# VHH binders against WD repeat-containing protein DWA2 (DWA2): the designs that were tried, part 27

Target 1, 350 residues: WD repeat-containing protein DWA2 (DWA2), of Arabidopsis thaliana (Mouse-ear cress) (q6npn9)
Amino acid sequence: MQGGSSGIGYGLKYQARCISDVKADRDHTSFLTGTLSLKEENEVHLLRLSSGGSELLCEGLFSHPNEIWDLASSPFDQRIFSTVFSTGDSYGAAIWQIPEPYGQSNSSTLECVASLDAHVGKINCVLWCPSGNSDKLISMDEQNLVFWSLDSSKKSAEVLSKESAGMRHSLSGGAWNPHDVNSVAATSESSIQFWDLRTMKKNNSIERAHVRNVDYNLKREHILVSADDESGIHLWDLRKTKFPVQELPGHTHWTWAVRCNPEYEELILSVGTDSAVNLWFASASSEHKTSESPVEASRQRVNPLLNSYTDYEDSVYGLAWSSREPWIFASLSYDGRVVIESVKPFLPRR
Below, E stands for the ipSAE of ESMFold2; O stands for the ipSAE of OpenDDE; V2 stands for 0.75 times the mean of E and O plus 0.25 times the DockQ between their complexes.

## First folded at step 15 (VHH; framework vhh_7qbe_3)

Design L2 (from K5 with S99D; at its last look DockQ between E and O 0.85; V2 from the best seeds 0.00; counts 0 for: pae E 11.2 > 2)
Fold by OpenDDE, look of step 15:
Structure L2 (fold): chain B 350 residues (1-350), chain A 115 residues (1-115)
Amino acid sequence: as target 1 above (350 residues)
Amino acid sequence: QLQLVESGGGLVQAGGSLRLSCTASGRTYEMGWFRQGPGKEREFVASISGSGGSTYYADSVKGRFTISRDNAKNTLYLQMNSLKSEDTAVYYCAAEGWDYGLDSWGKGTRVTVSS
């Protein structure tokens, strides 16, 4: 079935890895993406899906002084977002504000709201508190977690707390627990670490090698999904962390990222260096295993892969569900191609 | 820690060709070549994406150099054609390992182009 790419495309001028839903935009389905250019001035693009859903338009184009390695939109203000970027000798992170009105000109400059200057090591991510009312954020480098309070009025960020994860573990990223604002998952080469922000201590961990990315299920408490670069996708019940609840094959090469749908708890997207986006149906309900007959159990193994989007020419690194339209997602391949797709045909029949 | 080992350097006449190789001890995403000539700063030569689908070249080597990779062998290549005296340098392999970015480096292989 030559599934003709029904997707809406947008091309960046440069390579890119980062894309984020503009969650705070309630009026439009919008995404932010940043470029990863080694020699040239980098760019942040504000993309908006047209009212008819037929076009992806650049609402704003902004210069960014450095290569962007991470980008995250704030949940409370559609104009506020964070970037992690290279500085030549090291990495930095900053909070930016999009100027009004949005300009399409390369002359539009971002306003730096705050620099996150508490790291000596290589910063790998900035996480925003999932609660739309919070001005809290977390940054991580390879060894440290830093908890911040952002004061937008003062254009400053204050360190609330800082803690080292230890020398034995190299942190690579993480996710903020949407069900517990005091809990953060941090990924390392050897484990998923769960941190309590009140105490700044690790209170639990999942021992798993090569976890590249994690995401929390927004509808189901205690469910975490991980992208393991060679071993695929794993669903975890955080109440039982010895074994995953479900294992998905992932990608034919490396699995890079995973995202849980904000509305449909069973839908998961993943991307990888096999130049594909996979849509999965994952059910954490252990209840269906009760069919006594091994033969019936084998028949009911519904292929968890609902669809595979393979019309990419390079590794897909960026992935974001729309919070406004949860049946829409954006993907970003390394060559700077953004694709918007709809998963409406695959939605569970209520 | 990711180890990178370059090979293929040597003496070549102007207009000649060389093929460099870089073998990684583990998984790599983006990889690249850099070079440092005598009395010069290290400069970018070429880079390639994890899948090999995208390549980028310095203007000074565009059209003459080709970067490629074999992921099954964890090996990066640089085909250098139409070599010039200005291409004389120590060539370094760089790779993105577990952490993002080109944070692992080889020891380098020397390329000398004679007039």
Scores: ipSAE 0.093, ipTM 0.581, lowest interface PAE 3.6, mean pLDDT 89
Fold by ESMFold2, look of step 15:
Structure L2 (fold): chain B 350 residues (1-350), chain A 115 residues (1-115)
Amino acid sequence: as target 1 above (350 residues)
Amino acid sequence: QLQLVESGGGLVQAGGSLRLSCTASGRTYEMGWFRQGPGKEREFVASISGSGGSTYYADSVKGRFTISRDNAKNTLYLQMNSLKSEDTAVYYCAAEGWDYGLDSWGKGTRVTVSS
């Protein structure tokens, strides 16, 4: 375990790319992370922040035979999570169940609940429907979006529909709209595509090259943030997508991920291949009139950067706010370092 | 889309040194070296993170090989010292491009170590 000047550290044994908060854990602030070892057997770690907030404790260590490229905890069951993984030259995705967490068991065995086997090619992500009792999932490869229904009790997943994004778009990821369970954003080399799950058709898009990551604001309906490899971070009002409502500089190298805070609607975190985590204050709101001019949108704040966390030795790929304690976030750098930080110093007094 | 070109292979006596290079046609994240010896399956040799901050080595090459990269030139290097006859192989460069995964591969460069 390592911490920087203010953070609480935890070390994974191998390289790692992904971390997820366990949103469904209402009793503890916890995270799931997994390793990407090309040489060794891989691991999933369940981490709990100690009650005093001074230490990360490993509450479960589970074997995973494949390199884990993406991992997401179910928003409705703290024992359920997905992985996207590789086996040499191929990729897979599966849904797993943890043995009873925090119990007396020493079991290291994950139970496979379902395999998401409708893909040919690299699987980029699995998205969970954000409704608390939904059994719906989206998985994406470079060309296809697959919509699933999961039945954990019967240990099965059924394809509800599958559709191609088109040959020229090369999907890379996405996000499920928490304000409209029928809407999913998918990122590609050329655009952010908005899919209607009722029809499985793209019904809108934002033309922008090399968008790496998007996230929806949980408090500001119609606000989406995006990160791209060329021009940093942009905030969008989805009612008027001609111009972003705010632009943030991002990182000095590629911005890998952005995450909106689940309670403090103006806080955004980003991570990048410049080995930094940046905390931003973004003033745009759903009630604010959207400017059609980029100049007007870009002048919302002189210095939106609240803090930059730079005590990392490698690219930062993983990023998760805690839903339970929304002033807490976890970051993960490629060398396997998990760092917990609090943003309380940057919150308004009271 | 992403193209990888290896160079620097050749014939060398046991105990000698070689430096391999791999130039990418674009920016890359993680990069690595793999090798395939006569009658053997492809095996991991070394990898390096996108920033160059973390390096990883197979046990058989630790202390003898050094991986490095120059991101301004999109070039990966493998310095091979104290070469042994079992290091004889075709060496492949691998890279993670815009999409994740070490699935972009070069055509390889042959290294032959004579005893």
Scores: ipSAE 0.000, ipTM 0.394, lowest interface PAE 11.2, mean pLDDT 83
ESMFold2 (binder alone), look of step 15: mean pLDDT 85; pTM 0.869

Design L3 (from K5 with S99Q; at its last look DockQ between E and O 0.79; V2 from the best seeds 0.00; counts 0 for: pae E 6.3 > 2)
Fold by ESMFold2, look of step 15:
Structure L3 (fold): chain B 350 residues (1-350), chain A 115 residues (1-115)
Amino acid sequence: as target 1 above (350 residues)
Amino acid sequence: QLQLVESGGGLVQAGGSLRLSCTASGRTYEMGWFRQGPGKEREFVASISGSGGSTYYADSVKGRFTISRDNAKNTLYLQMNSLKSEDTAVYYCAAEGWQYGLDSWGKGTRVTVSS
């Protein structure tokens, strides 16, 4: 019996935390997601939105040996993705190749292309270089960044450089700057750190406690959005990081993740442990730098929340815009429910 | 640094009940209980999502133990009913702080079930 859902749903049978847009799939709007079941063998699901946009289809189901805590599709090869996974009392990371999707493949077996085994601590993320060569990655543990070169034909990954973040920094994740392939933002317990990959040095930081997630704006070269557990969502102009250029409330509980829209530079999505997905309109203060009235500027900053999607039964951890159809996003709640929504009703007229 | 303090352990007769508590010094996401018997490896007992919406149990305790949380008090609970001698162990609270995975641990509270 059908009921209640406002979006297009798909159910994973196990707990899940991660979902990724298959950016390199130019023929379909597709997502990869994976499970973190303690009791069962884990799975990676390749999901495709139907041509009519009414159904989310499983185009591939692949066994993964371990609980998957992070997953990222290669931006350049739809068959290649990374996972961060449990190895007992720590975490590992690997690069995988799926069989030919949508093709003549008879295999449901993932091929391990490379293990990212240069870490001493628990790995918490893998970042793909967003432009240029398809062979560059960053992986992070709590103390270190490792810069890799991937050779898919030789099925190997080579460490190009490795550097410690310094004492007591406790790195947790990050994002690769799409406007400068030599720049990576790394989140830590007390700050957002900005790294130059040519020197492997920290160039700058934003002092902010418990930053969970960051994302770069693809259309606004110097804009970064951050989500933290205590104060919500902040937009930063990286040329002047003393104060954020905009603050958004986030969620009524913990804000887990934030994502800038790849085409509509004012649109931001966030997810949280209040079981909600929030769509924000972020009007940068640059349009209002010469306002003559503080009251007029204040009125122009009123309530940036365009919509709240609340039909979830548990915390929402996964969030991905579709690069192919930038008005489409996928969300994933911990109980394994994937939901596809369209934001077309909220698109700005420009 | 996130601090976790367990309490509520003690001596109880087989068939009896006991409630464990774990108070966190700050906000937490996923939390869980683990236990370690004498000379045994640590084993999973139960876990609960950050919102409290999803719970998971080891087969050995399913139907007898109930995990819950009160986020306003930063407190995790384990209600243990129909206790058996094999439930004798030190029980550890674990939590996901702001870092990935269950990486914050308490010092444990001892539960002894007498036959």
Scores: ipSAE 0.067, ipTM 0.565, lowest interface PAE 6.3, mean pLDDT 84
Fold by OpenDDE, look of step 15:
Structure L3 (fold): chain B 350 residues (1-350), chain A 115 residues (1-115)
Amino acid sequence: as target 1 above (350 residues)
Amino acid sequence: QLQLVESGGGLVQAGGSLRLSCTASGRTYEMGWFRQGPGKEREFVASISGSGGSTYYADSVKGRFTISRDNAKNTLYLQMNSLKSEDTAVYYCAAEGWQYGLDSWGKGTRVTVSS
């Protein structure tokens, strides 16, 4: 079945790894993406899906002075987002504001709202508090977590707390628990660490090697999904962390990222260096194992892979569900190709 | 910690060819070659994506150099053709490991192009 690329494409001029849903935009399905160019001036693109859903348009093009390694849109303001970027000697992070009106020219300059200058080590991510009313954010480097309060009016960020994860664990990223604003998951080479932001202590951990990325299920409390470089995708019940609830094979090469659908609790997207996007159906409900007959259990093994999108020429690193249209997602391959796809045909029949 | 070991450097006449190799001790994503000539700053030569699907070259080496990789062997290559005296440098392998960026470097291999 020659699955013709039904996706809508957009091409960046340079390599890229980061794409984010503009969650705060309630009027449009929009995404932010940033370039990763070593030699050229980098760019942030504000992309908007046309009203007819047939075109992906550049609503704004902004210069960014450095290579962008991470990008995240704020949940409370569609004009505010964060980047992690290379400084040549190290890495930095900053909060930016898109100027009004949105400029389509390379001459549009981002306003720096705040610099996150509390890190000595290599910053790897910025996480926004998932509660739309919070101006709180977390940044991580390889050893430290920093909890921030953003004051947009003062164009400053204040450190609320800072803690070291220890030298034995190199932090690589994380996710903010949408069900508990005081809880953050941090990924390391050897574990997923769960941190309480009130105490700035690690309360629990899942021992798992090479977890590259994690995402919380937005509809199910205590469900966390991880992308493991070589071992695939794992669903975790945080109440029982000894074993994953479900294991998915992931990708034919390295699994890079995983995203839970914001509305459909069973739908998961993953991307990898096999140049593919996979759509999964994952059910956390242990209840279906009660069929007594091993034969029936084998028949009901519904292939959890609903669809595979393979029309990419390079590693896919960027992935974002639309919060406005939860059946739409954006993917980004390293060569700067953005693709918008619809998963409508795969939605669970209510 | 990711270790990178370069090999293949040597003395070559102008117009000649060399093939450099870089072996990584583990998995790598993005990889690249850099070089530092006598009295010069380290400069970008070429890079390749984790999948090998994308390659990038400095203008000075475009059409002459080819970067490639074998992920099964954790090895990066640089085929250098039509070598010039200006290509004389220590060539360094760089790789992205667990953390973002090209933060792992080899010790370098010396390439000398004689007139």
Scores: ipSAE 0.524, ipTM 0.787, lowest interface PAE 1.4, mean pLDDT 91
ESMFold2 (binder alone), look of step 15: mean pLDDT 86; pTM 0.882

Design L4 (from K5 with S49T; at its last look DockQ between E and O 0.82; V2 from the best seeds 0.00; counts 0 for: pae E 3.3 > 2)
Fold by ESMFold2, look of step 15:
Structure L4 (fold): chain B 350 residues (1-350), chain A 115 residues (1-115)
Amino acid sequence: as target 1 above (350 residues)
Amino acid sequence: QLQLVESGGGLVQAGGSLRLSCTASGRTYEMGWFRQGPGKEREFVASITGSGGSTYYADSVKGRFTISRDNAKNTLYLQMNSLKSEDTAVYYCAAEGWSYGLDSWGKGTRVTVSS
């Protein structure tokens, strides 16, 4: 029976935790990933899926001075990306430019376009504004959000505003609402906080401990998905946040990341420290119609887990759908293994 | 704030063994051991994933040191065998708390290996 993995692998030399879709690459399905070697200098790899979809090729290999804990490609320029990094007691976040021509393998030096130098503590994430021709960024440390304007031509980033999240919260990450450029979700140890960038104030929160990761649904304006360490995956309608609208089991160990599919609104991927990648069908978006009265009453319950990819040897931390080919995703395990998979067999009827 | 307390350091003859322990005050994800010898920068020794499934070692200690953890006790261990004089250092426990990175540190425990 046809099952399991037929994925395409690529090996990084060192440990890694982050991978990003190069959304602005119109010619190829590409990903950026970076290492967090504690022993060696670190690297950024630009990876391209071959035209036949059979091979993942390294198009560029670039030195990075520090351990890379988060990485995000600019949604508007395939040569621009951010890193969040640390080494020892030093930390930072920066915006980088891949040199021209990046398709020639002897190019090795990244240009630092800007340093995000407005934080008094370790930076946990950088978020790119997902819509418009925006050069807007959010960066977060444990206590503060900083809102930036990036000018790529002047190679500078300027602080537009900065605000404290409050003493009782420790920010860890977040997501920018693709349906409202003025709204950002921030995760903390105790809550999911919703920030209005026009006022730089929290205007709502969901009180829930140990939310590791959140993502907005790109096709459903009010749906946010969250991953809890031990409580699995929850879907929220942001118009009424008292209770989640759906729960998914998640992973047998910590659920680390969750990603909504950019085109297929019912598909959700998750990764976890149980070395698994799980593909889910979100039943809250499903309409189940019965046009006939059944002879015997039954309560139809479907298993929301469409597939589990379990051949990894280490915790899986990195996860990115391809926006160019939305049936394709990349995942990344801590030991540096990148795997590309296709979910075409599981696509719902559209 | 996550707190880490090391123990088990001491004076030992070359070729001997020590077992270091580190107890954490709360949830930890990745954990590791680092060391700082006289006049040197702090360097990586070993790390272990949150589940305990994967371990990583500096080349200088492979085959001699074994890292392990007991998640029920919130405790990290380092079994140090075949000790050499160059292993003399203050050994630090490090852990990843809620935010990323091995950025929570203990105060260290001194290991001295006599030649």
Scores: ipSAE 0.400, ipTM 0.738, lowest interface PAE 3.3, mean pLDDT 85
Fold by OpenDDE, look of step 15:
Structure L4 (fold): chain B 350 residues (1-350), chain A 115 residues (1-115)
Amino acid sequence: as target 1 above (350 residues)
Amino acid sequence: QLQLVESGGGLVQAGGSLRLSCTASGRTYEMGWFRQGPGKEREFVASITGSGGSTYYADSVKGRFTISRDNAKNTLYLQMNSLKSEDTAVYYCAAEGWSYGLDSWGKGTRVTVSS
């Protein structure tokens, strides 16, 4: 089935790895993406889906001085976002504000709200508190977690706490628990670490090698999904962390990222270096009705893969659900191609 | 810590060819070659994605150099053809390890192109 790419495309001038939903934009389905160019001045693009849903438009183009490796929109202000970037010798992170009005001119300059200058090591990510009312954020480098308070009025960020994860663990990223603002999951080479921000201590861990990315289910408490480089996608019940609740095969190469749908608890997206986006239906309900008959058990193996989007020419690194329209997602391949897709046909019938 | 070891450098006449290799001690994603000529700054030469699906080249080497990789061997290659005196440099291998970015570097291998 040559599923014609029904997706809406947008091309960046340079390579890119990061894309984020603009959660605070309640009026438009919008995404932020940043470029990763070694030689050229980098860019942040504010993309907006047209009212008819037929076009992806550049609402704003902004210069960014460095290669962007991570980008995250703040949940409380559509103009505020964070980047992790290379400095040549090291990595940095900063909070930026988009100027008003949004300009399409390359001359539009981002305002630096705050620099996250507490790291000596390579910064991997910036996480925003999922609570829309919080000005809290976390940054991680290979060894350290830093908890910040952002004061936008003062254009400053203050370190609230800092802790080392130890030398034995190289942190690569994480996710903030939407169900517990005091809990963060951090990924390492050997484990998923769960940190209590009140104590700045690791209180639990899942021993799993090469977890590249994690995301919390927004509707189900205690469900975490992980993208494991070569072993695929795992659903975890955090109450029982010895084994995953479900295993999905992931991608034909490396599974790079996973995202839980903000509204539909069973829908998961994943991207990989096989140049594909996969849409999964995952059920955390352990109620395997032991149907007594082996024949019935075999029939019910519903292929958890609902759809595969393969019309990419390069590795897909970026993935974001729209919080405004939870049936829409954006993907980003390394070559700078952004694609907007709708999963409406695959939505569970309520 | 990821270690990168370059090899294959040497003396070659203008118009000649060399093949560089870089062996990584572990898993890598993005990899690339850089070079630093005498009295010059380090410059980008070529890069390749983790899967090998995409390659990128500096304009100065486009059409002459070919970057490739063997993931089973954790090895990066640079085939250099039609070498010029301007290609004389120490060539460095760079790789993205577990963390983001090209944060691991080799010690370099010297390429000298003689007229």
Scores: ipSAE 0.168, ipTM 0.621, lowest interface PAE 3.0, mean pLDDT 89
ESMFold2 (binder alone), look of step 15: mean pLDDT 86; pTM 0.882

Design L5 (from K5 with G97D; at its last look DockQ between E and O 0.01; V2 from the best seeds 0.00; counts 0 for: pae E 21.9 > 2, placed apart)
Fold by ESMFold2, look of step 15:
Structure L5 (fold): chain B 350 residues (1-350), chain A 115 residues (1-115)
Amino acid sequence: as target 1 above (350 residues)
Amino acid sequence: QLQLVESGGGLVQAGGSLRLSCTASGRTYEMGWFRQGPGKEREFVASISGSGGSTYYADSVKGRFTISRDNAKNTLYLQMNSLKSEDTAVYYCAAEDWSYGLDSWGKGTRVTVSS
């Protein structure tokens, strides 16, 4: 097992809960993150990893009027992102555009492209359709899913469908299936629900209490990973959902988030309220005979925990792989500390 | 720019032992040892993860060589026991970064195993 403080740090001035990979940035490995401060104006930071991988640079600093509870970059436009935020005694969600960052503009304000005004309760997340050409979003509150069509050039968002999950459920988040853009997983108090966006009906569920977070495997069409508050991490084959196909221990406190690696199908990261980031190997397939990597051979002889990153002083809530450089991830702890790490030691050699 | 400086090479009798060191000028992730024998292409010897928790060895050295690191000193080690004449080579320290592949190499230290 590994551990240590080898990462590149960047400090936000205030508390924070969210970080997102800027998937549409093809020129740089970059991330968006935002603050959660009641006392001060909030900020969105656009961070770029230097070409040598030695520094994390702030490429843009933008005012945001409210506490930012969730943030997601558009997969089709690097200047477009969503926030879920507080407006005092209620929640809001909006789509924003970053001003042109390299044109010597001194603007620190974001342009609001659209407000997602179909919720009357706590908004948990905004999910972008994973197709880069899609104009589709899902937003969730505790009771409802809202399906949107966005037109950034016209500054509008239209509700395509809205459906209640029912009073017996309390939705907490979800993930969009990258293998079927008509399918969304939603987490609730008692289950993981699978919704068909064409009908806005549930077509399956996994009965499991207190699931905090889910993510789809980008390389294994039927594999979903889930994080439970106190029960760890579970891998599911969605064709046979009675039992998980693998269990991982997770964290010593709540496992807050899990993320499948976008290129390396066996790699999973998790973060938790135990102030740790854990790197997992999720499969011990027949590739044992074809493994020539010292990292892969080591994993085959030890438990599934490949490394634990523990140099944090607060709960870790934010987690994002880089799609551009899939061996890179960013983590964010509540005290506003962003850390960039590489999992390259665990990748096969070329 | 990262610099790697090897030391500890020299002449050693077959069956003997030698300890190589490599000091890095800055932060490193995975590090490893490679070697190039007379008339041969460079080959992998051993590697170690950034934290030191995972190690891997080429079959030709497994059980005889031990790789380790001291991150407080930015130093990589290779303990070489039961040396054979085929271990004669220039040994290179290498370090990886976030880009795939090895980004930095030392100038090498020569190990000669006499019969």
Scores: ipSAE 0.000, ipTM 0.112, lowest interface PAE 21.9, mean pLDDT 81
Fold by OpenDDE, look of step 15:
Structure L5 (fold): chain B 350 residues (1-350), chain A 115 residues (1-115)
Amino acid sequence: as target 1 above (350 residues)
Amino acid sequence: QLQLVESGGGLVQAGGSLRLSCTASGRTYEMGWFRQGPGKEREFVASISGSGGSTYYADSVKGRFTISRDNAKNTLYLQMNSLKSEDTAVYYCAAEDWSYGLDSWGKGTRVTVSS
């Protein structure tokens, strides 16, 4: 069944890797995306799904001085977002504000709210505190975590604390625990590290090689999902960290990113360098193993893969669920193609 | 640490062709070629995505150069056709490290185009 691309598309002029839900926009389903161009002036696009859900429109186009490697919308203000960017010689991170009214031309300039100038190494991500009321954020480079307080009125960010993860474990990214504002997961080459922001100490770790990306389940407090390059997707119960609760095959090449649905706890999206987006149904409940006969247990193995979206011409790196419409997601392939899809047909029947 | 080793450089006459190779010691994401001519700054030549689905070229080499990769061999290629004296440079391979996202550079291979 040639699943005709039912998705709504939008094309960027340049390559891109980053897309984020504008969580603070309660009126519209909207996404921010940034370009990764080596020679050209880079851009940030504010995209909005039309009221009828039939078109993805550019609500704002903004010039960005550097290639964008990471982009994250703030949870408290729809106009505020962060970027990680390359300066040629180094990496930087900054907080930006979209001007009002939104401009549709390259002439619209972002206002820099704050520069995160505490890193010497390659910054890899900026994480916003998931509590919509917090002006706190975390930045990471290969070796360091920096905890920040943002003062939007003063257009400044203050370092609250900084800690080194040590030379043996190069940090590559992370996720902020939505269930504990004092906890952050950081990914390294050999482990997922759990940090307490109060003490700035690592309290626990999962030993796993080649973790590329992690995301917390928003409905289940102890569930973390990881994208692990060639080994696929793993669900973790943080109370039992020796083994994953569930293993999913991931992608036919490298699994790059994973996102838990904000409302439906069983739905997970993943993207990879196989140019695909996969929708998974993952159940953390061990209870279904009660079928006494190994034969019956084998028959009931519901294919966890609900759907695969393969109408991409390049690696898919960007992925974001809509917080406003949790059945909608945006994906971004490296060639600058944005696709909006609905997973309504696959929603669990309440 | 990711190691990159360039090969294929040499002396070629104007209008001639040359194929460069870059072998990586490990997994790479985005890869590219840069060059530095005598008395010039290092400049971008071409880049290719991890999957090989997207390529980008400097205007000066568009239509003449082709970048490609073989992921099974961890190898990057640059086919250079219609070479000009202005293409004389040391060509460097660059790659994004899969594990750390760090940029690695090769030692370079010299290309000399004679008139």
Scores: ipSAE 0.020, ipTM 0.498, lowest interface PAE 4.3, mean pLDDT 89
ESMFold2 (binder alone), look of step 15: mean pLDDT 85; pTM 0.865

